# VH-VL binders against Small ribosomal subunit protein mS42: the designs that were tried, part 15

Target 1, 220 residues: Small ribosomal subunit protein mS42, of Schizosaccharomyces pombe (o74379)
Amino acid sequence: MSFQQRFARALDVGYKNFLSKDAVRNIFAYDNHLRGLVQKECKIHQTPYRVPSDLMVQSASDPARANLFNYSSQLVNHDFFFSGLISPERPSADADLGAINLKPGIDASFGSFGELKSQMVDVGNSVFGDGWLWLVYSPEKSLFSLLCTYNASNAFLWGTGFPKFRTNAIVPLLCVNLWQYAYLDDYGLNGKKMYITKWWDMINWTVVNNRFQATRIESL
Short names: E, the ipSAE of ESMFold2; O, the ipSAE of OpenDDE; V2, 0.75 times the mean of E and O plus 0.25 times the DockQ between their complexes.

## First folded at step 6 (VH-VL; framework fv_lacutamab)

Design r3 (from p4 with heavy chain N57K, light chain S52K; at its last look DockQ between E and O 0.02; V2 from the best seeds 0.00; counts 0 for: pae E 16.6 > 2, placed apart)
Fold by OpenDDE, look of step 6:
Structure r3 (fold): chain C 220 residues (1-220), chain A 120 residues (1-120), chain B 107 residues (1-107)
Amino acid sequence: as target 1 above (220 residues)
Amino acid sequence: QIQLVQSGSELKKPGASVKVSCKASGYTFTSYAMNWVRQAPGQGLEWIGWINTNTGKPTYAEDFKGRFVFSLDTSVSTAYLQISSLKAEDTAVYFCARDYRYSYGAFDIWGQGTTVTVSS
Amino acid sequence: DIQMTQSPSFLSASVGDRVTITCRASQSISSYLAWYQQKPGQPPKLLIYAAKSLQSGVPDRFSGSGSGTDYTLTISSLQAEDVAVYYCQQSYSTPYTFGGGTKVEIK
């Protein structure tokens, strides 16, 4: 299933109380543009078109393929971001069933989910320029932490590599897009803090938990 | 329907122990944390702590560490609160309450309460 | 610990009146605030969570607002069945703490 197909509903109705359909459409238009750029770079480098995650890994250490890396990495981040959101159709009253499994670690690392929210909002709002804010898990330390990456950089390659190659250092669990195009449409130039605040309510903690659990299983 | 049903009223002497049960039904017991809250007669609500119903790990407020013990029997979807060395000041209604994570940790389902009276 | 100061402790109003209860936290709780209604002999009932979200099944005459340290529960049109004690609760950090409660009565 293509990215566009996976998020077709979001294109139609947006994310209630977070992003309008027009904002989502604009973001996805940029996504499509990036895909086109990836294809262009593949031609330039005579590399077959592959999924962005593979292209990202292959180009990560090659300065001559910096554009390919940036475009593909941004697509990976983009997908990770939206995949971590609740469905536009999800009732607001639904409980996140998996969140309880995160609570001990979150409490130990940040004090509480409330503290985590506060920190993510504050840190995210303090970031100058374009980038991404991540919640990551360290299997070795059994702790959660925040990581900020700039531009198209991501947390997947921050540690030992992309999840496909087993990362023991840090595992990305969720991220928020801090690029201006992500929030300007609905929140304006001074709306970054509100944007992140609203994003928090849209986090699918079941997805986050699944990502967390997957890491734990691999460590066993 | 989703509900929590607690054990009946208890009358105890100082120094005795009591164990209150909270049985859950209508939902997956191990998917929601269980909180315990007490209310002294004519007083407000006081949070005792919570237990992870999946892992069994308890967390207590500082004032309740020692004499208060949370436990589980997941086979019957039941949480327990045991109070040892009971004191007169332990006299209160004790509630179990389900954690609602998407509700920012609000408690959406409550037991009917268990009255524990400690008297000489 | 986060202290929750709730006011007023008691209020009496007429049916149809607009009622407001306030809760102030000793520090910012970032909307991790819930409101409960408790009637005599009953457990608390969740009304509002996340400061402003109405719990399912709760009449829309109840609403919550606020941010940072200051929060408000509003009953737009007080009804006879609304006679109860209301509590705010922060879940921003442990230990969770409740306000002192507001007893609401009908004149």
Scores: ipSAE 0.553, ipTM 0.844, lowest interface PAE 1.1, mean pLDDT 92
Fold by ESMFold2, look of step 6:
Structure r3 (fold): chain C 220 residues (1-220), chain A 120 residues (1-120), chain B 107 residues (1-107)
Amino acid sequence: as target 1 above (220 residues)
Amino acid sequence: QIQLVQSGSELKKPGASVKVSCKASGYTFTSYAMNWVRQAPGQGLEWIGWINTNTGKPTYAEDFKGRFVFSLDTSVSTAYLQISSLKAEDTAVYFCARDYRYSYGAFDIWGQGTTVTVSS
Amino acid sequence: DIQMTQSPSFLSASVGDRVTITCRASQSISSYLAWYQQKPGQPPKLLIYAAKSLQSGVPDRFSGSGSGTDYTLTISSLQAEDVAVYYCQQSYSTPYTFGGGTKVEIK
């Protein structure tokens, strides 16, 4: 299935109390535009076209292919962001069940889920310019932390190879899109704090927990 | 119809240089990467590298950096491989090969090969 | 660099036999895998691209299968003209790499 087909319900009705269908459609139109730009860049560099995650890894830290990296990384970030939201097609009460499993680690790292929310809102709102805010896990420290990346940068390549993270690398678990195109339509330029606050209520904590548990199994 | 025609075989002494040409016809030269592959006598295939025929940027496998140089003349749809400071172990058949499609990286059109023999 | 391990190095089979050649990559290559046939004095000829897609003009007795790290070329009914050396090649990442080859003979 295409990226748009995977999120057809969100394109039809939006995310209630978070993003209108028009805002979702605008984000996905930009995503589709980026996919066209990736194809153009692959033709220019005569690189076989591949899925965005492969292109991102292959073009990382190559100044001659900076455009290919930026476009493919943003596509990977979009997928990670939307895949972490409670689905509008089958809203699930089980989304909070993952939070229960995460609670000991979140408490140890931030004090509480309430403090995590407060920090994500405050840190996210303090980002000047376009970028992404991430919840990440450090296996070495056995602690969660926040990471901010600017523009199309991401947490997947932060200090380690993508995608399998090992003992001393950070592992991204969750992100929120802080580019203006994500929140401008529904919240305006002054509404970034409210956007992040509303996003918090849309987190699918079962997805976050699954991402966390997969990483812990990999260390065995 | 679509074809890659390479220059003729070469007999060279150690320390000499050779320049192999690969002329494309029947397709838009600058739309497909050009690869170079060698095959020593009785041996398998070894990828040397490729050149972006649109930008002219080459990529070499690590073992071929230095003495192996790719170049283009897009006005005559021709790619070149130059090998300097020839060694006996450079004795091989050298092929140019077109990438089939950017999405797959398979080589669908190959030149006939140019035998380079290095002997004193 | 992605190493391609091809097996067997040689095989001998009768006309009509089903022949299977295996290629294993040192990491997942996501079906960016091609198969070539090479006869003496000739350049390689593309048989299969994208792991499973048959190149135009190639007989349908040839097929490709596999995913991830393990790939297979199958000749459903070996014919005399299939005597050649067969190579796999990955295009997932540069440097592109080939398997060591499989020489197929008629016994």
Scores: ipSAE 0.000, ipTM 0.473, lowest interface PAE 16.6, mean pLDDT 86
ESMFold2 (binder alone), look of step 6: mean pLDDT 94; pTM 0.958

Design r4 (from p4 with heavy chain S103G, light chain S52K; at its last look DockQ between E and O 0.02; V2 from the best seeds 0.00; counts 0 for: pae E 13.7 > 2, placed apart)
Fold by OpenDDE, look of step 6:
Structure r4 (fold): chain C 220 residues (1-220), chain A 120 residues (1-120), chain B 107 residues (1-107)
Amino acid sequence: as target 1 above (220 residues)
Amino acid sequence: QIQLVQSGSELKKPGASVKVSCKASGYTFTSYAMNWVRQAPGQGLEWIGWINTNTGNPTYAEDFKGRFVFSLDTSVSTAYLQISSLKAEDTAVYFCARDYRYGYGAFDIWGQGTTVTVSS
Amino acid sequence: DIQMTQSPSFLSASVGDRVTITCRASQSISSYLAWYQQKPGQPPKLLIYAAKSLQSGVPDRFSGSGSGTDYTLTISSLQAEDVAVYYCQQSYSTPYTFGGGTKVEIK
């Protein structure tokens, strides 16, 4: 299923109490634009078009293919961001039972989910410029932490962590888009903090938990 | 049905010890943290602490460190609260309460309470 | 520790009245707030979690609102069976703390 197909409903109705349908449409318009740019770069480099995740890995650490990397990476980040959200039609913020398995690590790392929220809101709001804020898990340390990446960079490739070079140093679990285009439509220039605050309520902790559990299975 | 059943009322002398049990049923015991809350006669609710039912790791509020000890018997889905060196001010109803939806940390299931009376 | 100040301590109203209870935290708790109802001889019952989410099985005349440090429990139309003591509780950070309680009675 294509990205557009997976999030077709969001294009129609938006995310209640978070992003209007118009805001979502604008974001997805940019996403489509990025896809076009990826295709263009593939032609330039005589590389067959592939899924963004593969192109991201292939173009990483290649200055000549920096554009291909940035565009494909941003697409990966978009997908990861939106796939971590609850249904667009969810009427209100609701605690997700998926968070239950995260509690021991979250408590150990941040003290509480409340503290985690506070830190993500504050850190995200303090970021100057475009980027992404991530919640990541360290299988080695059994701890969670926050990671901020700038521009189209991501937590998947953080450190020595290319998927093909498995370090398992950190595993991304969720992220919030801190690019201005992500929140300007609904929140304005000074609405970044509110945007992140509202985003928190839209987190699908079941998805986050599934991502977390996947790391556990691999470690067994 | 999901429920927590606590042990019966206790009457103790100052300096004695008491151990209250809380047996869970209807759900996976080790999946939810267990909280302990007390309520003195005619008073409000006071959080004592919680225990991770999977790891057994307890967390106590500062005022309850020392004399209050949480423990588990997972084989029978039971949590325990032991109070040593009992004082008159320990007289209260003690509740166990399941932590609900860890994203927000509310208590959705409560035991019926155990009255502990400390008197000379 | 986060202090929870609940008001009023006592409230008397008629059946059908709109009732409001307020809880103020000593610092922002980011909507990590629950409301409980406790009737005599019974344990507390969860009404609202996450400041505004209604617990399953709770009548919709109960609602929660607020953000930051200030939160409100509202009973849109007070019923006889609503006579109880109500408590707020923050779950933002440990130690968890409760408000002082509000005793609600019918005139």
Scores: ipSAE 0.017, ipTM 0.598, lowest interface PAE 7.1, mean pLDDT 90
Fold by ESMFold2, look of step 6:
Structure r4 (fold): chain C 220 residues (1-220), chain A 120 residues (1-120), chain B 107 residues (1-107)
Amino acid sequence: as target 1 above (220 residues)
Amino acid sequence: QIQLVQSGSELKKPGASVKVSCKASGYTFTSYAMNWVRQAPGQGLEWIGWINTNTGNPTYAEDFKGRFVFSLDTSVSTAYLQISSLKAEDTAVYFCARDYRYGYGAFDIWGQGTTVTVSS
Amino acid sequence: DIQMTQSPSFLSASVGDRVTITCRASQSISSYLAWYQQKPGQPPKLLIYAAKSLQSGVPDRFSGSGSGTDYTLTISSLQAEDVAVYYCQQSYSTPYTFGGGTKVEIK
């Protein structure tokens, strides 16, 4: 399935109490535009076409292909963001089960889910400029933490230096899009705090837990 | 008939320069990256680098930065490899090779090779 | 840089034998691997791309397999015309790198 097809219901009705259908459609139109730019950059740089995640990794170490990195990284970030939301067709009870499973680790790292929410809202609102806020897990440290990345940067390659240096032990679990195009239409320039607060209520904690459990199994 | 035709063999003394040509025919030259690969006598294959035939932007393997320079003349569908300050260890067969654009960076068409011999 | 380790360096077999050549990458290369055949005085010839896909015009006795770091070229029934040196090459990242080669001869 295409990215548009995977989120067809959200494009039709939006995310109740979070993003109107018009805001969702605008974000997805931008996503589709970025896919066109990726294809153009692949042609310019004579790079064999690959999925956005591969293009992101392959272009990260090449300054001459900075545009390809930026566009492909943003596509990866969009997919991760929307895939982590409660869909219009899924019940919130499944998200609660994921949160229950995560609670011991979240409590150990932040004190509570309430404190995690407060920190995500406060840190996210304090970011000046475009970027992303991430919940990440370190298997080595057995800790969750927050990470900010700016512009098209992401948590998937954070701390690696280059793809050739495999020293990164941070696993992204969740992100929120802090670019103005994500919240301007529905919340305005002064509504970033409310946008992050409403986003919190849309987190699919089952998805977050599944991402986390994959990390724990691989560690054993 | 897709073909890469390289210039003839060269005999050089240390310190000289050489310029190897690679003329493409039978396909759109600027749609495929051009790679350069060398093979010393009795040895394996060594990738030197590649050049974007649309933009002219080269990428070199680290050991070849400096003395090895790629260039293009797109008006005659030709790529060039210039080697300056030749050393005896530069003695090799030099190949140009086209990237297969949709084949995972595999080289589907190769030139016949140009033998460069550097001896006192 | 991704090192490609190719084994064996030399192989002698009879016509009709099954021949296996292996190539190990120093890190995962996600099937961005090609196999080449080179006969004396000739440029290399592409046999296999994308680890497993047979190049047009190559006999189907040649096949590729593997994933991650470990890849194999198989000649199901060796023929006299298959006497050559065989190379693997990764294209996962620059610099592109080749294996050391495997010289295949008929007993």
Scores: ipSAE 0.000, ipTM 0.502, lowest interface PAE 13.7, mean pLDDT 86
ESMFold2 (binder alone), look of step 6: mean pLDDT 94; pTM 0.957

Design r5 (from p4 with light chain S30D S52K; at its last look DockQ between E and O 0.03; V2 from the best seeds 0.00; counts 0 for: pae E 16.5 > 2, placed apart)
Fold by ESMFold2, look of step 6:
Structure r5 (fold): chain C 220 residues (1-220), chain A 120 residues (1-120), chain B 107 residues (1-107)
Amino acid sequence: as target 1 above (220 residues)
Amino acid sequence: QIQLVQSGSELKKPGASVKVSCKASGYTFTSYAMNWVRQAPGQGLEWIGWINTNTGNPTYAEDFKGRFVFSLDTSVSTAYLQISSLKAEDTAVYFCARDYRYSYGAFDIWGQGTTVTVSS
Amino acid sequence: DIQMTQSPSFLSASVGDRVTITCRASQSIDSYLAWYQQKPGQPPKLLIYAAKSLQSGVPDRFSGSGSGTDYTLTISSLQAEDVAVYYCQQSYSTPYTFGGGTKVEIK
């Protein structure tokens, strides 16, 4: 399925108490615009067109193709962000069941889920400019931590097992989109804290736990 | 009709240089990458590299860096392969090939080939 | 570099026979694979792209299959005009690499 098809219900009705359908449609319109820019960059650089994650990896160390990296990385980040949200099509209490498996590690790393929420809201609201806030796991340290990345930068290339040449220093489990286009329409420039607070209630902890369990057995 | 037409065969001595041309017709030259592939007598196919026909930026396979140089003349829709300091081992048929299938990197149109023979 | 191992290097078959040529990549190439036919004195001709997709104008007796590291070209009913050398080629990463070729002849 296309990215748009996977989130058709969210495009139709939005995410209750989080993002209106118009805000979701604006984010996805930008995502679609980025897909056009990726195609343009592939033509300019005569790079074979591939899925965004492949393009991101292939362009990551090539300064001549910096635009291709930025656009493809942002597409990967969008997918990760929306895939981690409770679906408006099938909302259920099952989304919180994954938190039970995460609780020992979250408690050890942050003190509690409540403290994690407080830190994500405070750190996310303090980000100057556009970027992303990530929950990541270090297999080597057996610890969760927070990571900020700016602009289109991401956590996937730092410690995921996705491409074999990367180290396993950190593995991303969850992110929130802190670009202005994500929150401006519904929350305004002064509403970033409320946006992050409302986002917290939309986290699908079963998806986060599935990502976590994959790092303990195999890389994603 | 989409086609790639290459220059004629070349007979050279070791240490000389050769420049093979590849003229495109029937399509927009600058919209498709141009690849170069060689085939030694009785042997298989070996990818030399490609050139971005829009920007002029080349990429070479490691074994071909140095003596092999790609260039373009977009005003006449022509790509060039120049080989300097020719060796006997450079004796081969040299093909240009268009990368029509960008998403999968397949070469859908090939030139007829240019035989370069290097002997004393 | 991704090595492409092609088997067999030579085969001889009768008209009407089913012919199978295999290609193995040294790592997963996720269907970034093409098959070419080359007749003596001619450039290669594209038969199959994306592992399984038949190029326009290629007879439907040619088919491609496989995934990951293992790929197969099949000629369902060999014809006299199919005498050629066949090559696989990966485009997953540069340098693009070809298999060693399979020479197909009629008995």
Scores: ipSAE 0.000, ipTM 0.471, lowest interface PAE 16.5, mean pLDDT 86
Fold by OpenDDE, look of step 6:
Structure r5 (fold): chain C 220 residues (1-220), chain A 120 residues (1-120), chain B 107 residues (1-107)
Amino acid sequence: as target 1 above (220 residues)
Amino acid sequence: QIQLVQSGSELKKPGASVKVSCKASGYTFTSYAMNWVRQAPGQGLEWIGWINTNTGNPTYAEDFKGRFVFSLDTSVSTAYLQISSLKAEDTAVYFCARDYRYSYGAFDIWGQGTTVTVSS
Amino acid sequence: DIQMTQSPSFLSASVGDRVTITCRASQSIDSYLAWYQQKPGQPPKLLIYAAKSLQSGVPDRFSGSGSGTDYTLTISSLQAEDVAVYYCQQSYSTPYTFGGGTKVEIK
């Protein structure tokens, strides 16, 4: 299933109290543009077109394929970002049930979910330029932390987020898009803080928990 | 319906122990943390702590560390509060309360309360 | 720990009156604030969560407002059945803490 197919509903109605359908469409238009650029780079490098995650891993350490990496990585980040959101209509109030499994670690790491929210909002708002803010988990330390990456870089390069590109350092659990195109349509130039604040309410903690649990299984 | 049903009133001597039960029904017990709150006679509400009903990990407020112990029996969807070395000042109504994340951690479901009286 | 200062401690008003209870946190709690109603012999009942969200089944005459450190519970038209003690509670960080309570009575 294509990215657009998976998020077809978001294209139609947006995300209630977070992103308008027009904003989502704009983001997805950019996504399509990136896909085209990936194809272009594949042609340039005489590499068969593959899923962005594979292309990202393959190009990550090659300066000559920096564009391919950036475009593919950004697509991966987009997918990870949107996959971590609740449904556009917010039909269920149980999306945060997964948070209970995270609570002990979150409390130990940040003090509370409230504090985590506050820090993510503040850190995200403080980021100058384009990038991504991540919540990551360290299986070794059993602690959560925030990681900021710039441009199209991502936390998967640091952790075990992808089967084909694994490290034991950190595991990405969620991220928020801090690129201006992600929030300008609905929030404006000074609306970054509000954007992140609203994003928090859209987090699907069940998805986050699943990602978290996956790390625990791998550690067994 | 969703409800928490607690065990009956307790009358204890100083130095004794008491174990209060809180049985959940109508929802998935292991999906919501369980809080414990007490209320001394004529006084306000005081948060004792909470337990992760999935992992069993308890968290206690500082004033309640030591003599207060949370436990679970997930097979019967029940949370327990045990108080050891009871003191007169432990006399209070003890409530269990479900923690609901979408309520920003508010306690949306409460037990009816268990009165624990400590008297010589 | 976050201290919750609730005021007034006691409030007497007539049926139909607008009633306001305030709660101040010692630090910002970012809307992680709940209001409870407790009647004699009963457990607390959740009225408002997330500072302003009305709990299901709660009458519309109850409303919450505020942000940062300052929050307010409002009863737009006090009813006889509203006689109770009301508590605010922060759930921003552990230990969770309650306000001292406000006893509301009818004149």
Scores: ipSAE 0.006, ipTM 0.578, lowest interface PAE 9.7, mean pLDDT 90
ESMFold2 (binder alone), look of step 6: mean pLDDT 94; pTM 0.957

